# VHH binders against (R)-2-hydroxyglutarate dehydrogenase (hgdH): the designs that were tried, part 36

Target 1, 331 residues: (R)-2-hydroxyglutarate dehydrogenase (hgdH), of Acidaminococcus fermentans (d2rju7)
Amino acid sequence: MKVLCYGVRDVELPIFEACNKEFGYDIKCVPDYLNTKETAEMAAGFDAVILRGNCFANKQNLDIYKKLGVKYILTRTAGTDHIDKEYAKELGFPMAFVPRYSPNAIAELAVTQAMMLLRHTAYTTSRTAKKNFKVDAFMFSKEVRNCTVGVVGLGRIGRVAAQIFHGMGATVIGEDVFEIKGIEDYCTQVSLDEVLEKSDIITIHAPYIKENGAVVTRDFLKKMKDGAILVNCARGQLVDTEAVIEAVESGKLGGYGCDVLDGEASVFGKDLEGQKLENPLFEKLVDLYPRVLITPHLGSYTDEAVKNMVEVSYQNLKDLAETGDCPNKIK
Below, E stands for the ipSAE of ESMFold2; O stands for the ipSAE of OpenDDE; V2 stands for 0.75 times the mean of E and O plus 0.25 times the DockQ between their complexes.

## First folded at step 13 (VHH; framework vhh_7xy4_2)

Design w2 (from r4 with T50Y; at its last look DockQ between E and O 0.75; V2 from the best seeds 0.57)
Fold by ESMFold2, look of step 13:
Structure w2 (fold): chain B 331 residues (1-331), chain A 121 residues (1-121)
Amino acid sequence: as target 1 above (331 residues)
Amino acid sequence: QLQLVESGGGLVQPGGSLRLSCAASGFTFSSYAMAWVRQPHGKGLEYIAYISYSGSRTWYSDSVKGRFTISRDNAKNTLYLQMNSLKPEDTAMYYCARTIRTDEGYTYDYKGQGTQVTVSS
């Protein structure tokens, strides 16, 4: 079974190799993404491909794969919109994905951004990098043990974030559309209004459901405590970006941290230094540093997350090849 | 056994009102987010309203917003749909549905037998 793995960075190679010991595939890892005829043609002689989100399995590339004899299309991503699923089914490609990688990876990044905002470390280290060691009033901070942390969304990731903040000594409250059992040791489940009214730090871990719209609206922000911190490492569409900018500018939010933006594909993964950003809201967010912290969708860029995405992809391929089905099959 | 039993449907004229009820049993009703969905004759299921476990948050499709109100009484294990200003296009079989979490949001894991609502003159 020969497998071509796209979008593999050098740091990930040892993980691909180690995971393969249990499977024995003939793997080739390339840094390239599936985005041109030439990169599709790399699959000559391969039985299966493992894609990433910047790999575009469009009609052209799927036709090339069919001509080359590729049999299986795997993606090591939770999103599948980069694959023309209907056309792939017409061509007879079985497909599978990875629904999640590591809740800890995402939760830890959210906690990190919250703590950087609470303790003003981006502001302060930016100054000391320029040899300015003066202490000023902006650096004065609450300790997290004196804070209430609100977690919106108590799925797997939100529960890990709650556990981490609890371990740091914070009072942790959370909200979910379901009653969540088994969290009582580290989190009190409350209403959204109570999260908004009581929290010094709010971290968003809810899914985005199009029919339900954004969670962080102007009304949400108005109900938050003055000077509170907001972090979104979940989905960009959960947050009204213009409303957040207004809240930071007015001082309603003391800080905003994010790993996602609605429309992030226009900027994330690119070096745009010295250029004006096309989206004026993104330009404004960058200008609000260090009260706004942006990481470029790094939540799952960790050792454990990569290990999980690779192992699940290898298992998906094994299941598809042996039975024609797998738990993570794309319908 | 898990059961959802809808009632309160019937024939009404345009502009009229109905109140649907859904009696739940066989599970901890107060732990679950619940929905109303409908199926017009010969068509697929249409989402119409969603309510959180406590009843504190509600959502509505654009087709019913402002006319329908979802509510629940957790002490009585009952979900409700108040339907006002009914239109002929509201004619459908109405189902009470339990939802469960998925990686992408929620899905319906059980719906009742339904109650017919017919809006015509």
Scores: ipSAE 0.637, ipTM 0.888, lowest interface PAE 1.4, mean pLDDT 93
Fold by OpenDDE, look of step 13:
Structure w2 (fold): chain B 331 residues (1-331), chain A 121 residues (1-121)
Amino acid sequence: as target 1 above (331 residues)
Amino acid sequence: QLQLVESGGGLVQPGGSLRLSCAASGFTFSSYAMAWVRQPHGKGLEYIAYISYSGSRTWYSDSVKGRFTISRDNAKNTLYLQMNSLKPEDTAMYYCARTIRTDEGYTYDYKGQGTQVTVSS
């Protein structure tokens, strides 16, 4: 089976190849994203495509795949919004996704951002890199063992985050829409209001539900402790960006770390050094450094996460090809 | 056997009020977030309200925000929807739904038989 893999970075290629030893596909990995007619046409002669985020399997590209004889469409992401699933189904494409990869990858990044903000290491290291070794009042920090950490969303990622903070000596409290069992040793489940009232650091690990809107609202922020740190490595849509900016500007938030932005496709993956960002909210966020730290959606950019995504995708393809179904079939 | 049984629907005039109830059985009710969904005739399902397992958090769609209130009594295994200021556009079959977590968000795995709400002069 010939498989075309889109958006493969050089550092990821060895993982794709190593994982393929078990499956024996004829794989071609390209750095290109599925975002043009030309990139869709690259699938000529291939039986399957493996997509990633920012690969758009829209009607046009799906028609091209159909014409070219592509049989299977896979995405190595949990999200599937980049695929016109209804039309793909209409065209008869079996599809599969990767519901989960390394929870540690995202949780560790969230913890890192929180700690950077707590200990002001971004600020400090940027200065020392310029050979300024003066110690100032801004560098004064709390120790995490003297902090209460609030985890919003106690799924797989949230639980790992909670465990890490607990391991560092923090008091960890969490909120979830479900009652979570088996976490009593490292996290106390409480109401959202209590999380907001007591937490020195809050990290978001909740899913985005369109019908529910943002979790981090002006009201959310108002209820937080003055000077508290907020981290969002989940979804950009979970946060009212304007409200967060205002909170940071006013000092309500001591810091904001994020790996995601609402509308991030306009900036992530691009070198815009020296340019003004088109989105004024993003410009403001950038200007609030070092109180605002932005990573360009790196949560899953780890060896383990990539391995998981690739292995599951290869397995999905195998299952679909052999049985017509798989546990991760896009319905 | 899991069961969700809705009640309280009926015919009301615009501006009127109804209170829906959902009796749950066959699972640990207090551990699950719950939702109300509705389906107007000839239209798709609409999620209109969510409530966390403890009742400490609630969510509403814009279409019902400020008018509807979702609540629960875990001791009675019952979900409620207080509907005030009802409008003709609120006419629909209303369902109680047990919410589950997915990789992309929340959905439901169980839905009741529904109760009809009709708002008409």
Scores: ipSAE 0.377, ipTM 0.767, lowest interface PAE 1.4, mean pLDDT 94
ESMFold2 (binder alone), look of step 13: mean pLDDT 87; pTM 0.877

Design w3 (from r4 with T50M; at its last look DockQ between E and O 0.90; V2 from the best seeds 0.70)
Fold by OpenDDE, look of step 13:
Order: sequence, then structure tokens, then C-alpha cells
Structure w3 (fold): chain B 331 residues (1-331), chain A 121 residues (1-121)
Amino acid sequence: as target 1 above (331 residues)
Amino acid sequence: QLQLVESGGGLVQPGGSLRLSCAASGFTFSSYAMAWVRQPHGKGLEYIAMISYSGSRTWYSDSVKGRFTISRDNAKNTLYLQMNSLKPEDTAMYYCARTIRTDEGYTYDYKGQGTQVTVSS
């Protein structure tokens, strides 16, 4: 089976190849994203395509795939919004996705951002990199063992984050829409209001539900401790960006770390050095460094996460090809 | 055997009020978030409200926000929906739904038989 893999970075290629040893596909990995007619046409002669985020399997590209004889459409992402699923089904494409990959990848990033903000390492290291070794008042920090950490969302990622903070000696409390069992040793489940009231650090690991809107609202922020740190490595839509900016500016928030932005496609993946950002909210966020730390959606940019995504995708393809179904079939 | 049994529906005039109830059995009710969904005739299912396992958090769709209130009594294994200021567009079959976690968010794995709400002059 010939498989075309889109958006493969150089550092990821060895993982694609290593994982393929078990499957024996004829794989071609390209750095290109599916975002043009030309990139869709690259699938000529291939039986399957493996997509990633920012690959757009829209009607046009799906028609091209159909014409070219592509049989399977896979995405190595949990999200599927980039695929016109209804039309793909209409065209008869079996589809599969990767529902989960390495909760540690995202959790560790969230913890890292929190710790950077807590210990002001971004600020400090940026200065020492310029050979300024003076110690100032801004560098004064709390120890995490003396902090209460609040975890909003106690799914797979949230639980890992909670475990990591607990391992560092923090008091960890968490909130979830469900009662979570088996976490008593490292996390106490409480109400959101209690999380907000008591937490020195809050990290968000909740899903985004369009109908429910943002979790981090003005009211949310108002209820937080003065000077508390907020981290969002989940979804940009979970946060009222303007409210967060105001909170940081006023000192209500001591810091904000994020790996996601609402509307991030406009900036992430681009070198915009020396340019003014089109989105004024993003410009303000950037200007609030070092109190605001932004990573460009790197949560899953790890060896383990990529391995998981690739392995699951290859398995999805195998299952679909052999049985016509798979556990991760897009329905 | 998991069961959700809705009640309290009926015919009301615009501006009127109804209170729906859902009796749950066959599972640990107090551990689950619950939701109300509705289906107008000829239309698909619409999410309208959700409540956390403890009842400490609630969510509403824009279509019902400010008018409907979801609540629960875990001791009675009962979910409620207080509907005020009802409109003709609220006419639908209303279902109690058990919410479960998915990789991307939440979904419903079980719904009751539903109770009909009709708002008409």
C-alpha cells in the first residue's frame, strides 16, 4: 500500500520510517500541507493519505483524491475539523483519526510554562543571554512546594499535570465535570470556586465545547488570587483573551502561559519577527512578555507524541484495509 | 439496567413555565454530569443545558440562557429543568441525557424516552 504523509517535518521523518518497519507500507513523506490543488494532486498513485492539522480535506481536494483513486483518508490528529467529513463519506472514503497521544507531552509543557512564570526564568535567562547577570526584584519567586496548584479538567492530561505538580511538592486541587476516582493520593477534587479561591497556579485541561463557551472569563479571573498564574495548553477558545490581557495588565494575573490561541492559525508557524501582528490582542499578548509566555502549539511536538500519532495512524490504515473498520474510524 | 425517565412536559402558553424532571436509575447518578437536549419536530437534537456531577457548575446554550435552569438532586437521583418565559420555538421533545467524556469533549451515551413540551397560544 502506498501512503502519502503530509506535513512531515525533518525531525519527524525518522519516526515515520521506524514505525513503518512493522507495517511495510510504501510511504512518502512530504513537508507540504494539503492546502492547494497542487498538494492534493501529489496523491497521484497513492492508496492512502495521512493528514495533520492545517491540512484541508475540503470538497475540492476530496474530489481530486477521488479522481486519483485514493482510497483512505487518515488524520494523525484528534481534531477532524479540517476534513469535510460529510462530503468525504458521500464520496465513500473510509476515514480515521488519532483520538489521543502522549498526555505527558502536553502536561509537561503546561508545567514548564507554569514553572517558568513562577521562577521568572524566561525573564532571567533572556537577560543573562545578553550578559546581564544582575539580580533584581522581579526575579524573586515562590517555591512550588509552597503553592496550591489548581487543575481544571481532570482527564488524561489533567491528571498527568496534577501528578507532576504533586511530585514537585505542591498542594494539588482539581475540578472536573465528572467525579474522578483514584486520584486521592495526588489531587483533591473540589469545586471550581474553590480552585479559583485557593490556587496560586491554575492550569486548564478541559475540552472546549462550543455551546458552553470559554472557561476563563472575566468572572473566572476576578475570583482568582491576586498574582496567580494561569496556563492554557488546551484550546484557545477556552480563554477570553481580552480578559486575560486586562488581568495581566492590572496585576490580577501574575503571569499567563499559553500554547494555544483563539485564531492561532494567523500567527503560529510563521516568522513575523519585526512585524506588527494583525490581531491586536495577539500583539498585546506578545508585548506583555515576560509575564505572558506563548509557545506556538508545541504540546504534541515531542518524540513520543509523534510516535503515537504515527503508530496509531498506521494501525488505523491497516484495520481499515483489512476489515473495513477500526476503533478510531471517523463516523 | 440504566434508565432515564423524563416527566413534566405538556402544553403551555407563550410566557408560561414548566418544570421537567428526570428520574435516573441503574448507575451512580452522582458521579455523572447530566444534560438536557431537545428535538424539535423535523429537526436534529439540540444541546440546551449541562450540569456537573456535583451540581456546582452549569452550562446553557444561548437559546435558553436566562430562561432555563438546570439542577439536580443527587440524593433523589433526579435531574431538573426549570423552564421560564417559554416561547413557541421551545416546542420540542425534551430528553434527559447522561454525559460521558470523549477525547474531544463530551457526548451522551444514554437518553430517556423524552417528554413533549408544546408552547402554543
Scores: ipSAE 0.680, ipTM 0.877, lowest interface PAE 0.6, mean pLDDT 95
Fold by ESMFold2, look of step 13:
Structure w3 (fold): chain B 331 residues (1-331), chain A 121 residues (1-121)
Amino acid sequence: as target 1 above (331 residues)
Amino acid sequence: QLQLVESGGGLVQPGGSLRLSCAASGFTFSSYAMAWVRQPHGKGLEYIAMISYSGSRTWYSDSVKGRFTISRDNAKNTLYLQMNSLKPEDTAMYYCARTIRTDEGYTYDYKGQGTQVTVSS
């Protein structure tokens, strides 16, 4: 079984190789993404491909894959919108994805951003990087054990974030559209209004549902405590970016951290140093550093998350090849 | 066994009102987000409203916003849909649906047998 793996960074290679010991595939890992005819043609002689979110399995590339004899399309992503699923089904491609991987990866990043904002470490270290060691009043911090932390979205990732904040001594409250059982030791499930009213730190871990719209609106922000911290490491569409900018500028938010932006493809993955950003809202967000912290969609860029994605992709391929089905088949 | 039983449908003139009910049994109703969906004859399923487990949050499709109100009574295990200002395009089979979380959102894992709503002169 010959497998072409797209979008593989050098640091990920040992994980791909180690995971392959149990499967024995003939793997080739390339840093390229499936985004041109040329990169689609790299699959010549391969039986299967493993894609990433920046790989576009559109009609053109799927036609090329069919001509080349590619049989299986795997994606090491939870999202599948980069694949034209209906056309791939028409061409007879079995497809599978990775619905879940380490929830700790994203949760830990969210906690990290929250704590950096609470303890003013971005502010302080940016000054000491310029050899300014003066202590000022802005560096005075509330300890997290004296804070209420609100978790919006109590799925796998939100529960891990709640557990971490609980372990730090915070009072943790959370909200979800479902009643969540088994969280009582580390989180009290409350209404969204109560999260907004009581929380010194709010971290967003809800899924984005287009029909339901954004979660963080102007009304959401208005109801938050003055000077509270907001973190979004889930999906950029959950947040009204302009509303957040206004809230930081006015001091309504004491800090904002994110790993995602609505429209992030225009900036993430690119070196734009010294350039004005095309999106004026992103330009404003960057200018608000260190009260605004932006990481470029790093949530799953960890050893355990990559291991999970690769292992599940290899298992999906095995299941598809042996039975024609797998638990993670794209239907 | 899990069961959702819709009622309250019927024939109504344009501009009229109906109130749909959905009796739930066989699961912990108060733990689940619930939805109303509809299917016009010969067409696919259309999402119209969702309500959180406690009833504290509601969502509506653009086609019904301002005219329909979803609600629930967890003590009675009952979901409701108040439909006002009904239009002929609201004609459909209406289903009560239990939602579940998926990896990127929500989906329906069970819907009832439905209740017919017909809006015509």
Scores: ipSAE 0.594, ipTM 0.866, lowest interface PAE 1.7, mean pLDDT 93
ESMFold2 (binder alone), look of step 13: mean pLDDT 88; pTM 0.883

Design w4 (from r4 with T99I; at its last look DockQ between E and O 0.86; V2 from the best seeds 0.72)
Fold by ESMFold2, look of step 13:
Structure w4 (fold): chain B 331 residues (1-331), chain A 121 residues (1-121)
Amino acid sequence: as target 1 above (331 residues)
Amino acid sequence: QLQLVESGGGLVQPGGSLRLSCAASGFTFSSYAMAWVRQPHGKGLEYIATISYSGSRTWYSDSVKGRFTISRDNAKNTLYLQMNSLKPEDTAMYYCARIIRTDEGYTYDYKGQGTQVTVSS
């Protein structure tokens, strides 16, 4: 079975190869994303594809896959919005995804961004990189053990973030649309209003539900403590980017960290050094460094998360090919 | 034994009001987010509103925002939908639904038998 894997970075290749020992596929890994007719045509002669979130299985690309004889569409992602699922079903494509991978990967990145903002390490190290070792007032920090950390979304990832902050000595509170049992040792579940009013640091780990809209709105930000830190490593659509920019500019937010942006495909994965960004909101976010930290969708770019995503994708393909079904089938 | 029993439907004039209730049993109602959905005759299910487990957060479809209010009473295991300024296009079978978390977001894993709402002159 021949499998084309998109968006594979060189450092990930050994993981793809090692995981394949138990499956024996004929794999080809390319750094390209599925985003043009040319990259869709790379699948000529392949039975299956494994996509990433910035691979767009739109109608055009699905038509090309059907013409080329591609049989299976897999994505090594928890999100599936990059696939036109209705059209893919119309064309008869079985599809599967990776609903769960290492929750630690994303949680750790969110904690890292929060701590960089709390302790001013991006500001400070950018200055020492230029041999400026003066200590100034902006470097003065509150210790996290004296902070309340609010976790919005208490699924698998949010609970790991809560556990990490608890282990660092913070008071941890959290909010979810469901009552979450078994978290009492490290997190007190409270209302969203209470998270907003009490938290020095808020980290977002909620799913994006289109009908519900953004979680981080102007009203959300207005209710936060003055000078608080906000981190979003979940989904870009969860935040009103313009509102966040306004809040940082006014000092309402002391810092903002993110690993995702609404519309991120226009910039993430590209070297745009020296260029003005097309999206003016992204241009403003970059200009707010070091009060704004942006990582380019690195949340799952870890050894354990990549291993999980690749192994599950290979198993999904095996299940689909052998039985016509799999536990992670996209319906 | 899991049950959701809707009530309070009926015939109402355009511009009128109606209050739906949903009695829940067979699960820990106060731990779950809940929704109202509706099905107009001959059409699929349409999302109406969502409420968090405690009632502290609510969401509405654009078609009902400002006219409908979802609420809950966890002591009585009851979900409510207050419908004001009713329009003929609100005519549908209304269902109370339990929400569960899925790997892709949320879905409805159970809905009741429904209660008919008819808005006509």
Scores: ipSAE 0.648, ipTM 0.891, lowest interface PAE 1.5, mean pLDDT 93
Fold by OpenDDE, look of step 13:
Structure w4 (fold): chain B 331 residues (1-331), chain A 121 residues (1-121)
Amino acid sequence: as target 1 above (331 residues)
Amino acid sequence: QLQLVESGGGLVQPGGSLRLSCAASGFTFSSYAMAWVRQPHGKGLEYIATISYSGSRTWYSDSVKGRFTISRDNAKNTLYLQMNSLKPEDTAMYYCARIIRTDEGYTYDYKGQGTQVTVSS
């Protein structure tokens, strides 16, 4: 089976190849994203395509795939919004996705951002890199063992984050829409209001539900402790960006770390050094460094996460090809 | 056996009020988030409101916000929907639904038989 893999970075290629030893596909990995007619046409002669985020399997590209004889469409992402699923089904494409990959990858990033903000390492290291070794008042920090950490969302990622903070000696409390069992040793489940009231650090790991809207609102922020740190490595839509900016500017928030932005496609993946950002809110966020730390959606950019994504995708393809179904079939 | 049984529906005039109940059995009710959804005749399923397992958090659709209140009594294994200021457009079959976690978020894995609400002059 010939498989075309889109958006493969150089550092990821060895993982794709290593994982393929078990499956024996004829794989071609390209750095290109599916975002043009030309990139869709790259699938000529291939039986399957493996997509990633920012690959757009829209009607046009799906028609091209159909014409070219592509049989299977896979995405190595949990999200599937980049695929016109209804039309793909209409065209008869079996599809599969990767629902989970390395909760540690995202949790560790969230913890890292929190700790950077807590200990002001971004600020400090940026100065020492310029050979300024003076110690100032801004560098004065709390120890995490003396902090209460609030975890909003106690799914797989949230639980790992909670465990990490607990391991560092923090008091960890969490909120979830469900009662979570088996976490008593490292996290106490409480109400959101209690999380907001008591937490020195809050990290968000909840899913975004359109009907529910943002979790981090002006009201949310108002209820937080003065000077508390907020981290969002989940979804950009979970946060009222303007409210967060105001909170940081006023000192209500001591810091904000994020790996996601609402509308991030306009900036992430681009070198915009020396340019003014089109989105004024993003410009403000950037200007609030070092109190605001932005990573460009790196949560899953780890060896383990990539391995998981690739392995599951290859298995999905195998299952679909052999049985016509798989556990991760897009329905 | 998991069961959700809705009750409290009926015919009301515009501006009137109803209180729906959903009796849950066959699972640990207090551990689950719950939702109300409705289906107008000839239309698809519409989200109304969600409540967390403890009742500490609630969410509402824009169409019912300020008029409807979702609540629960975990000791009684019962979900409630207080509907005030009812409008003709609120006419629908109302269902209580159990929410479960998915890889992408949340979904409903079980719904009751429904109770009919009709708002008409």
Scores: ipSAE 0.701, ipTM 0.889, lowest interface PAE 0.6, mean pLDDT 95
ESMFold2 (binder alone), look of step 13: mean pLDDT 88; pTM 0.883

Design w5 (from r4 with R98K Y108W; at its last look DockQ between E and O 0.89; V2 from the best seeds 0.68)
Fold by OpenDDE, look of step 13:
Structure w5 (fold): chain B 331 residues (1-331), chain A 121 residues (1-121)
Amino acid sequence: as target 1 above (331 residues)
Amino acid sequence: QLQLVESGGGLVQPGGSLRLSCAASGFTFSSYAMAWVRQPHGKGLEYIATISYSGSRTWYSDSVKGRFTISRDNAKNTLYLQMNSLKPEDTAMYYCAKTIRTDEGYTWDYKGQGTQVTVSS
């Protein structure tokens, strides 16, 4: 089985190779994304392709794959919006995705952002890096053990985040649309209103549902404690960006950490140093440093997360090839 | 055996009101978010409303927001949909759905047989 893997970064290549020892594929990893006819044509002679985010399996590229004799289309992502699934199905491509990978990767990042904002380490370290070692009033911080942390969304990632904060000594409360069992030792499930009322730190780990809209609204923010910290490492669409900006500017929010932005494709992955951002909301967010911290969608950019993505993808391919089906088949 | 049984549908005039009920059994009702979906004749399923397990949070589609109210009584294992200011475009089969969490969001693993709502002058 010849497998072409798109968008493989240098640091990820050893993981792809190591994981392949168990599967024995003839793999080719390329840094290129599937985003042109030429990159689609790279699949010549390959039986399967493994895609990532920002690889676009659109009609054009799918036609190319079909013509070239590609048999399987896999994505090592939970999201599948980058694939024209209906057309791929029409063309008869078995497809598979990776529904989950390393909840710790995302949870730990969220905790990190929260702690950076709580202890003002981004601000402080940026100054000391410039050899300014003065201690000022902005650096004064609360200890997390004296904080109440609210977790919105108590799925796999949210539960891990809750556990981490609990381990640090915080009082952890959480909200979920379902009743979650077995979390009583480290998290108390309460209403969203109670989360908003009591939390010094709120981290979002809910799925985005288009029909439900944003979770973080002006009303949400209004109900939060003055000076509270908000973290979103889930989806950009879950947050009213303008409302958050206003909240930070007014001091309603003491800080905002995010790994995702609504419309992030316009900026993430690009070096725009010294340039004005096209999106004025993003420009404002950047200008609010150090009260706003942005990471460019790094939640899953860890050794374990990549390993999980690759292993599951390889297994998906094996299952599809051997049985015509797999647990993670795109239907 | 999991069961969802809808009731309360019927024929109403535009501007009228109906209250749908869904009797749930065969699972721990109080632990699950629930939803209403509808299917107009010849069309696909449309999301209408969702309610959290405790009833503390609700969501509505834009098409019904301000007119419909989803609620629940966990003691009675019953889901409700109060429909006010009904319009002809609200004509559809209405289903009660048991929601589940997926890796990408929420879906339904069970849906009732439905109750027909017809809005016509």
Scores: ipSAE 0.553, ipTM 0.831, lowest interface PAE 0.8, mean pLDDT 94
Fold by ESMFold2, look of step 13:
Structure w5 (fold): chain B 331 residues (1-331), chain A 121 residues (1-121)
Amino acid sequence: as target 1 above (331 residues)
Amino acid sequence: QLQLVESGGGLVQPGGSLRLSCAASGFTFSSYAMAWVRQPHGKGLEYIATISYSGSRTWYSDSVKGRFTISRDNAKNTLYLQMNSLKPEDTAMYYCAKTIRTDEGYTWDYKGQGTQVTVSS
């Protein structure tokens, strides 16, 4: 079975190879994304492809894959909008995706951003990188064990974040649309209003549902404790970006951290040093450093998350090839 | 066994009101978010409203905001939909639905048999 894997970074190569020991595929990993006729034609001689979210399996590229004899289309992503699913089904391509990967990866990043804001490490290390070792009042910090941490969204990722903060000694409260059983040892489930009223740190781990709209609105922010920290490593659409900017500028938020932005494709993955950003809200967010921390959608860029995505993709291929079905089949 | 039994539908003139009820059994009702969905004749399911497990948060589709109110009584295992200012376009079979978490957000893993609402002159 010959497998072409797109969008593979050098640091990921050992993981692709190690995971393959159990499967024995003939793999080729390329840094290129599926986005042109030329990159689609790279699949000549391959039986299967493993895509990423910046790979576009549109009608043109799917036609090329069909002509080349590609049999299976896999994506190591939870999202599948980059694949023209109806046309791929018409051409007879079985497809599979990775619905879930390490919740620890995203939870840890959210905790990291919260702790950087609480302990002022971005501010402080930026200054020591310039040989300024003076201690000032902005560096004074509350210990997290004296904080209440609110977790909005108590799914897989939110529960891991709650456990980590609990392990650091924080009082942890959380809110979810469902009653969550089995969390009593590390988290008290409360209403959203109680999370807002009591929390020194709030971390967002809810899904984005268009009809529900943003979770973090001007009203949400108004109800938060003065000087509290907010972190969003879930989905950019969960947060009213303009409202957050206003809250940081006024001091209502002591800090804001995020790994996602609504409209992030315009900036993430690009080197825009020295350029004015087209989105004026993103320009303002960058200008608010170090009270605002932005990581460029790094939540799944870890050894374990990549291992999960690759292993599941290889298993999906095995299942499709052996039985014609798999639990993660794109229908 | 899980059951959702809707009631309260009927024929109503435009501008009128109805209150739908949904009796739930066979699961811990108070632990789950619940939804109302509708199906106009010959069309697919349309999302109407969602309510969190405690009733503390509610969401509505744009087509019903300001006219419909979802509520619940966890002591009675009952979900409600108060429908005001009804329009002919609201004519449909109305279902209550049990919600579960999915990779994309939430979905309905069980739907009752429905109650018909008809809005006509």
Scores: ipSAE 0.675, ipTM 0.897, lowest interface PAE 1.4, mean pLDDT 93
ESMFold2 (binder alone), look of step 13: mean pLDDT 85; pTM 0.854

